# VH-VL binders against q8ixk2r445to577, part 181

Target 1, 133 residues: q8ixk2r445to577
Amino acid sequence: FFGMLQNKGLTDYCFDYNPPDENQIVGHQVILYLCHGMGQNQFFEYTSQKEIRYNTHQPEGCIAVEAGMDTLIMHLCEETAPENQKFILQEDGSLFHEQSKKCVQAARKESSDSFVPLLRDCTNSDHQKWFFK

## First folded at step 8 (VH-VL)

Design q70 (framework fv_recaticimab)
Fold by ESMFold2-Fast, scan of step 8:
Structure q70 (fold): chain C 133 residues (1-133), chain A 120 residues (1-120), chain B 112 residues (1-112)
Amino acid sequence: as target 1 above (133 residues)
Amino acid sequence: QVQLVQSGAEVKKPGASVKVSCKASGYTFTGYYMHWVRQAPGQGLEWMGYISPNSGGTKYHQNFQDRVTMTRDTSISTAYMELSRLRSDDTAVYYCARVRYSGSYPFDYWGQGTTVTVSS
Amino acid sequence: DIVMSQSPSSLSASVGDRVTITCQSSQSVLYNYNNKNYLAWYQQKPGKSPKLLIYWASTRESGVPDRFSGSGSGTDFTLTISSLQPEDFATYYCQQYYSTWTFGQGTKLEIK
């Protein structure tokens, strides 16, 4: 699967990565932004190795969650995917982070003006359901 | 065994376009990125861009963005690089090279190269 | 862009010599989370395509003789050939793959 990764509950929002420097893509948080239908910063690939790759830039970026954190950040993809970069996209649309045993949920950032994907306990909420478009 | 076999040498006039092919065998074509790198006579290696054979997605270096198009045909495991509006300084050997999907990785297998000569 | 600089641009050596080639990056290519340097070395013989020798700064590619070794971390890297053989006369390139792909200008190893 590849395309824009859209939320079922927060229906107008897609995964988005907009780093300050196109040539240095690591270390910043993945956000949710209004889906624009153009790909670019919203174009991701779900791989057979359970990675969510940022296909717009090289070397490939892979979404990761650092130990003890709830935020999704961009890391470099590695020759062998580390456990913190593995997500299981389930049949019901939930995105399960294998290492933490939590699900990716669309959530408000502390500031009231932004939305981000965060790890939360798995529920049946539409805010935890994702699909490629 | 992994092989990347490129098309033969080309001689072009300034202003023409050239399309180089790279046929992959010995591995799953859609499991690896295909990059293009060129080398002018007596010069070093210059990265041009890549294509994902799986998605068809491309990324080009800014120096080539306005003139290069990379495509692929998964039915014959072949990648293509087309460079338009050729100039004499585009004279070079053009290489395809593969990069693993599983992480940031160097170019592990290269095609034999295609010599493109642009002369007036 | 990360700029790669090699030295020397060329050197002359004899079979049996120890040869050292250096490579510097304009910024660190060490990824702190996995402690790997995203640095490779290639060998190119006249009329041939480049061949991967070393990746992750010090890991030899399968089939590469152990007289080839890589070392260094961060911004300073070295390729060493411990005892030159006739087939080693070639041009050597370093490459970073930390942020896009950039190559050094090459070091031509010539027969003395």
Scores: ipSAE 0.007, ipTM 0.632, lowest interface PAE 9.0, mean pLDDT 87

Design q71 (framework fv_recaticimab)
Fold by ESMFold2-Fast, scan of step 8:
Structure q71 (fold): chain C 133 residues (1-133), chain A 120 residues (1-120), chain B 112 residues (1-112)
Amino acid sequence: as target 1 above (133 residues)
Amino acid sequence: QVQLVQSGAEVKKPGASVKVSCKASGYTFTGYYMHWVRQAPGQGLEWMGYISPNSGGTKYHQNFQDRVTMTRDTSISTAYMELSRLRSDDTAVYYCARVRYSGSYPFDYWGQGTTVTVSS
Amino acid sequence: DIVMSQSPSSLSASVGDRVTITCQSSQSVLYNYNNKNYLAWYQQKPGKSPKLLIYWASTRESGVPDRFSGSGSGTDFTLTISSLQPEDFATYYCQQYYSTYTFGQGTKLEIK
């Protein structure tokens, strides 16, 4: 799968990566933003290694969650995907982070009207269901 | 035995387009990215962009984004690079090169190159 | 873009010599999370395509003779050929793949 990764519950929002400095493609948080249908900063690929790759720049970034954190950040992809970069995209659309045993949920960013994907206990909420557009 | 075989030399006039092909064999075509790199006479190697043969997704260097189109045909394991609105400084050898799908990697196999000459 | 600078631009040597080529990046290509340097070396013979020799600064590509070795970290890198053979006369390029792809200008290794 490849394309824009859209939320079923927060229906107008897609995974988005738009770092402040385009020369530093890693280290910043992945956000959710209104789906624009153009790819670009919202273009991702789900791989057979269970990675979510950022396909706007080369070398490609891979979404990761650092130990003890619940935010999704951009790392460089590795030859063998480390556990913190592995997400199981299930048939029902849930995105399960193997290392933490949690699911990716569309959530409001603290003290903000912005939205971000965060790791949360797995539920059958539409806010935890994702699909490629 | 990995092989990338490119189409033959082209001579074009300024303003024309050129389409170079790169036929892969000896590996699973959809398991690796295909990149394009050019080398002008007396200049260094310049990365142009890539295509994922699996998804069809493309990313181009900003210097080429408005003039380059990369495509592929998985039924014949062939990637294509079309460069439009040619200028004399597009005269170069154009290479396709394979990149592992398993992380950030350099170019492990290269095509033999296609010489493109742009002249009046 | 990360700028890659090689030295020397050309070098003359004899079979059996130890040869070193250096490469410097305008910013670090060491990734702190996996401790890898995103630096490769290529060999290009006249009329031929480049051939990958070394990646991750010091890992030899399969089939590359062990007389070729890479070293360095961060911004300063070296390619060494410990005992030059006739087939080693070529142009050598360093390349970063930390942030997109950029190449050094090349070092031409000529027979003395």
Scores: ipSAE 0.197, ipTM 0.763, lowest interface PAE 4.3, mean pLDDT 88

Design q72 (framework fv_recaticimab)
Fold by ESMFold2-Fast, scan of step 8:
Formats: C-alpha cells, sequence, structure tokens
Structure q72 (fold): chain C 133 residues (1-133), chain A 120 residues (1-120), chain B 112 residues (1-112)
C-alpha cells in the first residue's frame, strides 16, 4: 500500500510530514493536515517490513515512536527495521504499534485546532482507523 | 549477477532535451531505488535525484527540479532520466546507481555511464 | 545541502606508501538512534564508474582489500590505504547519505 494515509473518523485529514529544514528531515513530529490529493508531503508507503515510509526525501524516512512516548517521529529507515518503527496495518484499518502494543489515533493537539497522530490504547474508534487513498 | 546497462552516447544542441535509459538485470527491479548522478569532465560527482520503481515516486535535487523528469517501465526493468533545456554546462557522464529499498545504503552498483555532449 | 570537503585535492605517492585522505561534513552525519555514521567512500578509475569501498564510515564492502580502512565520526572522516598497490592509483570520493546525497570534490592519487 502506498498513497495518502487518511483517517476514517477525522475524514478530511491525512498523515503529513513537513519538516522546517530540508537538510534535517529527522526528529520532527508527524502531523495530520487537510488532505490535498497531491501526494508530496502526504505520500507514504506501507512496506513488507511493517514500516510507514516517507519517500519524498533521501534518505527515506520511517515513522517511529520512541520508548515511553506517544508521538510519531520521523526517523531514518534502517537496513533491518527496528522494533520502534514497526506498525501492523490490520484488516479493520487499525494501525497497531507492535513494541508499545498501542494503536495510532487521530487526536487534537493540546486544545488547539491542530491534529496529530498519537499512540493510545486500542479502542475500535473510527479515529483509530486508517486507509490509503 | 547484478547489472545496470545504460544507453549510448548522445550529442545535443543547446535547448534540446536528452533521455538516458538504464536497464536493470540480475535482481528484483522494484525492490531497489534508482538514483541518477552526473559528472562533468574533470569534475566530481553530483547527485540529481531518484525514482522508486515500485511506486513511481520521485525526488529531485533543487538544482535539477525544473528540468529533470525520472520515469521507469517495470515491464522491461528500465529507468529513464530526461533532462530538458540543455546548456553547454550539462556536458557530463550520466550514471544510474542502485540503492537498497530495505534501508539507507550507499550506491552499491552503478551503470557504465552515458556521455552527453552539449555543443554548437 | 550538507557540504563535503576533501583534503588533499591531489597527492603523489609511491607503491608501498601509507596514504591518508580526509573528509569533513558541514554538519554531523552521525545518526544518534543507531549510532552509525552515514558516510561512504568510492574509488573511480579513469573512464570507469565509481566503485563502493567503505560504508557506514568504517565497514568494508565485500571484495575490497584489507589495506583499505575507514575511520572517523560525526564530521571528520579518513580513508587509509596502508600499503599502496599499483591498482590503487585512482580518484577517491567521500559521500554522505544522511540528508540527501552529496559528494566531496575528490582526491586524485597519482604515481610519484
Amino acid sequence: as target 1 above (133 residues)
Amino acid sequence: QVQLVQSGAEVKKPGASVKVSCKASGYTFTGYYMHWVRQAPGQGLEWMGYISPNSGGTKYHQNFQDRVTMTRDTSISTAYMELSRLRSDDTAVYYCARVRYSGSYPFDYWGQGTTVTVSS
Amino acid sequence: DIVMSQSPSSLSASVGDRVTITCQSSQSVLYNYNNQNYLAWYQQKPGKSPKLLIYWASKRESGVPDRFSGSGSGTDFTLTISSLQPEDFATYYCQQYYSTRTFGQGTKLEIK
């Protein structure tokens, strides 16, 4: 699967990665932004190694969750995907982070109009359901 | 045996376009990224961009973004790099080079190079 | 872009010499999460494509002779040829693959 990774509950929003510095693609948080249908910063690929890749930059970025955190951060892809970069895209659209045993949920960022994907206990909410467009 | 075979030398006039091909064999074409790197006479190596043969996704260096187009044809395991509005300083050897899809890796296999001369 | 600077631009040496080429990056190419340096070295002979020698700053590519070694971390790197052989006369390039891909200007190794 590849394309724009859209939320079922927050229907107009897609995974988006737009780092402030093109020379430093690593270490910034993945956000949710209005789906624009143009790919670019919203184009992701789900791989056979259970990675969510951001292929619009070299080297390829891979989404990770650092130990004890709930935010999705861009890391560099590695020869063998580390455990913190592995997500299971389930049949029901849930995106399960293997290492933490939590699901990716569309969530509001601290009482703002901004939205971000965060790890939360798996609940079957539509805000935890994702699909490639 | 991994092999990348490029098209033959080209001589072009300023303002023309050139399309270089790179045919892959000996591995799964869609399992590796294909990058393009050029080298002007007596100069160093300059990265131009890449394409994912699997998705068709591309990323070009800003110096080439307005003039370069990278494509591929998976049915014949061939990648293409087209450079338009050629200038004399585009005279160079153009290389395709493979990068592992499984992670960040340097260029492990290179094509033999295609000489492009832009003059007169 | 991350700028790569090599030194020297050229050098003359004799067979059997120990040769050291240096490479500096304008910013760190050390990835803190896996503690690896995204730095490679290539050899290019006249009329030929580059050949990968070293990757991750110090790991030798399969088939590359033991006399080639890489070292360094962060922004400062070296390629060493411990006992120069006739087939080693070539141009050597360092390359970062931490953020996009950029090469040093090259070091031309010539016979004295």
Scores: ipSAE 0.243, ipTM 0.778, lowest interface PAE 4.6, mean pLDDT 89

Design q73 (framework fv_recaticimab)
Fold by ESMFold2-Fast, scan of step 8:
Structure q73 (fold): chain C 133 residues (1-133), chain A 120 residues (1-120), chain B 112 residues (1-112)
Amino acid sequence: as target 1 above (133 residues)
Amino acid sequence: QVQLVQSGAEVKKPGASVKVSCKASGYTFTGYYMHWVRQAPGQGLEWMGYISPNSGGTKYHQNFQDRVTMTRDTSISTAYMELSRLRSDDTAVYYCARVRYSGSYPFDYWGQGTTVTVSS
Amino acid sequence: DIVMSQSPSSLSASVGDRVTITCQSSQSVLYNYNNKNYLAWYQQKPGKSPKLLIYYASTRESGVPDRFSGSGSGTDFTLTISSLQPEDFATYYCQQYYSTRTFGQGTKLEIK
């Protein structure tokens, strides 16, 4: 699967990564933004290694969750995907983060008008359901 | 045996376009990114951009964004690089080179190169 | 872009010599999460495509003779050829792959 990774509950929002410096793509938080349909900063690939790759940059960026955190951060992809970069895209559309045993949920960023994907206890909420468009 | 075989030499006039092909064999075409790098006579290597054969996604260096288009045809395992509005300083050898999908890697296999000469 | 600078631009050497080529990046290419330097070295002979010699600063590509070695970390890197052979006379390029792809200007290794 590849394309814009859109939320079923927040229907106008897609995964988005737009780092301020293209020479330093790692370490910034993945956000949710209005889906624009143009790919680019919203274009991701789900791989057989269970990675969510940001495929408009070299080297490839892979979404990760650092220990003890609930935010999705861009890391570099590695030859063998580390456990913190593995997500199971389930048939119901949930994104299950294997290492933490939590699900990716569309949520409002604390003290902000913006939205971000966060790790939360798994529920059957549409805010935890994702699909490629 | 991995091979990247490029199309033959081209001679073009300023203002024309050139389209170079790179046919892959000996590996799963969609498992590797395809990059393009050029080398002007007597000069070093300059990265132009890449395409994901799996998704069709592209990223171009800012020096080429307004003139380059990279495409692929997965049915024949071939990648293409088209450069438009050619200038004399576009005279160079153009290479395709692959990069592993399984992480960030250098260029492990290169095509033989396609010489493009831009002359009036 | 991350700028790559090589030194020297050319050098003359004899078969059997130990040769060192240096490369400096304008910013670190060390990825702190895996402790790997995203730096490669290529060999290019006249009329031929570049050939990968070393990646992750010090890992030798399969089939590359052990007389070739890479070292360094962060912003300063060295390629060493411990005992030059006739087939080693070529131009050598360093390349970072930490953010996009940029090459050094090359070091031409010539017969003395």
Scores: ipSAE 0.441, ipTM 0.826, lowest interface PAE 2.7, mean pLDDT 90
Fold by OpenDDE, second read of step 9:
Structure q73 (fold): chain C 133 residues (1-133), chain A 120 residues (1-120), chain B 112 residues (1-112)
Amino acid sequence: as target 1 above (133 residues)
Amino acid sequence: QVQLVQSGAEVKKPGASVKVSCKASGYTFTGYYMHWVRQAPGQGLEWMGYISPNSGGTKYHQNFQDRVTMTRDTSISTAYMELSRLRSDDTAVYYCARVRYSGSYPFDYWGQGTTVTVSS
Amino acid sequence: DIVMSQSPSSLSASVGDRVTITCQSSQSVLYNYNNKNYLAWYQQKPGKSPKLLIYYASTRESGVPDRFSGSGSGTDFTLTISSLQPEDFATYYCQQYYSTRTFGQGTKLEIK
């Protein structure tokens, strides 16, 4: 699966990543932004290694959840995907993070009008449903 | 046995286009990124870009952004690199090189190279 | 782009010699999350494709003789051949794969 990763509940919002430096793409938070399909910021790939890969920039990035956090941060992909980079995109659209055993949910960023994907307890909410478009 | 077999030598005139192929075997083609590197005569190695075999996503070096097109045909495990508006300084050996799927690994297998000569 | 600078551009040595090639990157290629240096060394012989020798700065690729070793971290790296063999005369390139891919200009190792 590849393309824009769009949320079902938060209509018209997609995974978005725009690193401030093209030569330093890691360490920043993945956000949600209106799906526009322009550029390279909203193109992701779900791989056979259970990675959500940001492969339109160099180096290729893989979304990770750092210890104790609930945000999705861009890391470098590794030869063997680390546990904190493994996600299961289920048939029902839920995006399950294996290590935390939580689901990715579209949420409002704290003290902001913007939106971000956050790890939350898994529910049947459409805000936890995702699909590639 | 992993093998990358490239198409034969090309002779082109300035302004023309060249399309080099790289057929992969001995491994799952879609499991590894394919990069392209060229080397002018007596010069060093120059990275051109890469293609994701799964998504077809590409990234090109700025020097080639407007002239290079990388594609792949997964049905025959073949990657292609097309360079247009050729000029004399495009004369080089062009290599395809495999990177493990993670993308955070160097080039472990290379094609044999394709010599492209651009001359009037 | 991260610029890679090798030194020397060329050198002559004899069989049995200890050879050292250095590579400097314009910015760090150390990934702080896994503490790995995204630096590789390649060997290229005339008319042949480059061959991977070392990756992650110090890890030998399978089949590479023990006489080849890589060291360094951050921006400064070294390839060492402990005892030069006849088949080692070639051109060597360092490469960073931390951000896109860039190569050093190469070091031609010739027989004295």
Scores: ipSAE 0.445, ipTM 0.852, lowest interface PAE 1.6, mean pLDDT 93

Design q74 (framework fv_recaticimab)
Fold by ESMFold2-Fast, scan of step 8:
Structure q74 (fold): chain C 133 residues (1-133), chain A 120 residues (1-120), chain B 112 residues (1-112)
Amino acid sequence: as target 1 above (133 residues)
Amino acid sequence: QVQLVQSGAEVKKPGASVKVSCKASGYTFTDYYMHWVRQAPGQGLEWMGYISPNSGGTKYHQNFQDRVTMTRDTSISTAYMELSRLRSDDTAVYYCARVRYSGSYPFDYWGQGTTVTVSS
Amino acid sequence: DIVMSQSPSSLSASVGDRVTITCQSSQSVLYNYNNKNYLAWYQQKPGKSPKLLIYWASTRESGVPDRFSGSGSGTDFTLTISSLQPEDFATYYCQQYYSTRTFGQGTKLEIK
């Protein structure tokens, strides 16, 4: 699957990666932003290695969660996906991060009116349901 | 057995457009990104951009984003690079080159090159 | 863009010589999470497309003779040909693939 990765509960928002410097595309937090339908910074691919790839730039970026953290950040993709880059997209639309045993949820960033994807305990909430459009 | 075969030489006038093709064989076309790199006479190599044959997604270098369009046809394993509003300094050999999908890799196979001459 | 600086621009050598070409990047191309240098070397003969020789700074591509070796890390890299053969006279390019793709200006290896 590939396209804009949209939230079922936060219906107008998509995964978005807009690093402040194009020469260092790695290390920043993935955000949620109004879906614009143009691909580009909102274009992601879900791979057979269970990666969520940001492939509109080279080198290819892969979403990761570092140990003990709940934020999704951009790392470089590797030949074999490390465990912190593996997400199971389940039939109900939940996005399960195997290493942490948590699910990706659309959430408001603390002390802000902006939105981000965060790891949270898995629930049946629509804010934890995702689909490619 | 991997082979990338490009279309033949082109001579164009300033302001015209050129469309170069790159036909892949000997591997699964959708498992590798296709990049485009050019080389002006006596000069070095300049990266222009790439396309994912699987998704159709593209990324162009800022120097070309206003004039370049990259496409592909998976039914015939062919990638295309179209450059518009040609200038004399677009005279170069244009190469396609593949990059493995699983991770960031260098260009392991290149096409033979297509010479584009822009003259008045 | 990461700028790649290559030296020398040209070099004259004889068959059997040991040849060294250097390459410097304007910022590190070492990725700390996998400890790999995103640096490649290519050979280009007149009228031909470039051919990949070395990747990950020191890994030799399949079919490339043992006389070719790459070394270095971070920002400083070297390509060495231990005993130059007649077929090695060509232009050599370094290339980073850490952030987009940029090439050095090339080193033309000529017969003395």
Scores: ipSAE 0.446, ipTM 0.825, lowest interface PAE 2.5, mean pLDDT 90
Fold by OpenDDE, second read of step 9:
Structure q74 (fold): chain C 133 residues (1-133), chain A 120 residues (1-120), chain B 112 residues (1-112)
Amino acid sequence: as target 1 above (133 residues)
Amino acid sequence: QVQLVQSGAEVKKPGASVKVSCKASGYTFTDYYMHWVRQAPGQGLEWMGYISPNSGGTKYHQNFQDRVTMTRDTSISTAYMELSRLRSDDTAVYYCARVRYSGSYPFDYWGQGTTVTVSS
Amino acid sequence: DIVMSQSPSSLSASVGDRVTITCQSSQSVLYNYNNKNYLAWYQQKPGKSPKLLIYWASTRESGVPDRFSGSGSGTDFTLTISSLQPEDFATYYCQQYYSTRTFGQGTKLEIK
């Protein structure tokens, strides 16, 4: 699966990553932004290694959740996907993070009008449903 | 054994195009990125760009953005690099080089190089 | 682009000599999450393709003699040949693969 990773509940919002420097793509938070399909900021790939890759960069970026955090941060992909980079995109559209045993939910960023994907307890909310478009 | 075998030497005039091929064998072609690097006579190595054999996605160095096209044919495990609007300073040996997916490694295997000479 | 600067551009040495080549990156190529330096060294002989010697700054590629060693972290790296052999006279390049790929300008190692 590849393309824009769009949220079902938060209509027309997609995973978005726009690193401030192309030579430093890691360490920043993945956000949600209106789906536009322009550029390379909204193109992701779900791999057989259960990675969500930001493959517009070399080396590729992979979304990770750092210990104790609920935000999705861009890391570099590795030969063997580390545990904190493993996600299960389930048939029902839920995006499950294996290590935390939580689901990725579209949420409003605190004190902001922006949106971000956050790890939350798994529910049946459409805000936890994702699909590639 | 992993091998990258490139096409033969090319002689072109300014303004022409050249397409170099790189046939891979001894490994799963779609599991590795293919990069292209050139080297002008007596000069260093210059990265040109890469292609993902799986998706066909490419990224080119800005110096070549408007002139280079990288493609692949997975059915024959071959990568191609086409450079258009050739100039004399495009005279160089062009290499294909593989790197494992994710880019966690450098170039472990190289083609033998293809000499491209651009001369009036 | 991350700029790689090698030093020296050329040097002459004799068989048995200890040789050191340095490489500096314009920004750190250390990935903080795995503590690996995305830095490689290549050897190239005339008319031949580059050959990978060292990766992760200090890991020798399979088949590379022990006399080759890499060290450094962040922005400063060193390739050392402990005792030059006749077959070691070549041009050496450092390369970062932290972001796309960038090579140093090369260091030509010649026979004294």
Scores: ipSAE 0.731, ipTM 0.908, lowest interface PAE 0.7, mean pLDDT 95

Design q75 (framework fv_recaticimab)
Fold by ESMFold2-Fast, scan of step 8:
Structure q75 (fold): chain C 133 residues (1-133), chain A 120 residues (1-120), chain B 112 residues (1-112)
Amino acid sequence: as target 1 above (133 residues)
Amino acid sequence: QVQLVQSGAEVKKPGASVKVSCKASGYTFTSYYMHWVRQAPGQGLEWMGYISPNSGGTKYHQNFQDRVTMTRDTSISTAYMELSRLRSDDTAVYYCARVRYSGSYPFDYWGQGTTVTVSS
Amino acid sequence: DIVMSQSPSSLSASVGDRVTITCQSSQSVLYNYNNKNYLAWYQQKPGKSPKLLIYWASTRESGVPDRFSGSGSGTDFTLTISSLQPEDFATYYCQQYYSTRTFGQGTKLEIK
């Protein structure tokens, strides 16, 4: 699967990565933003290694969750995907982070009107359901 | 054996467009990124951009983004690089080169190169 | 972009010599998360495409003779050829793949 990764509950929002420095794509948080349908900063690929790759910049970026955190951060992809970069896209649209045993949920950022994907306990909420468009 | 076979030499006039092809064999085409690198006569190597053959996603270097288009045809394992509005300083050998999908990696295999000459 | 600087630009040597080529990056290409240097070395013979020799600063590509070795970390890197063979006279390029992809200007290795 590849394309814009859209939320079923927050129907107008897609995964988005827009780092402050285009030449340094690692270390910043993945956000949710209004889907614009143009690809670019919202174009992701789900790989056979269970990675969510950001393919609009080089080097290849892979979404990761650092130990003890619930935010999705952009890291460099590795030859063998480390466990913190593996997400299982399930038939129901859930993105399950195997290492933490949590699911990716569309959530409002505290003290803000913006939205971000965060790791949360898995539920049957549409805010935890994702699909490629 | 991995091979990247490029189309033949081209001679173009300023203002024209050129489309170079790169046919891959000996590996799974969609499991590797395809990059394009050029080399002007007597000069070093200049990265132009890449395409993911699996998704069709592209990233171009800022110097080329308004003139270059990279595409692929997975049914024939071929990648294409089209450069428009050619100038004399676009005279160079154009290479395709593959990069492993698994992580950030160097160019492990290169095409033989396509010479593009831009002259009046 | 990360700027890559090579020295020397040209080097004359004889078969059997040990030669050293250096490469400096304007920023570190060491990724602290996996402790790897995203630095490669290529060989290019006249009229031919570049050939990968070394990656991750010191790992030799399959089929590359063991007389080729890479070393260094962070911003300073070295390619060494321990005993030059006639087929080694070529231009050598370093390349970082940490942030986009940029090449050094090349070092031409010529017969003395």
Scores: ipSAE 0.345, ipTM 0.798, lowest interface PAE 3.4, mean pLDDT 89

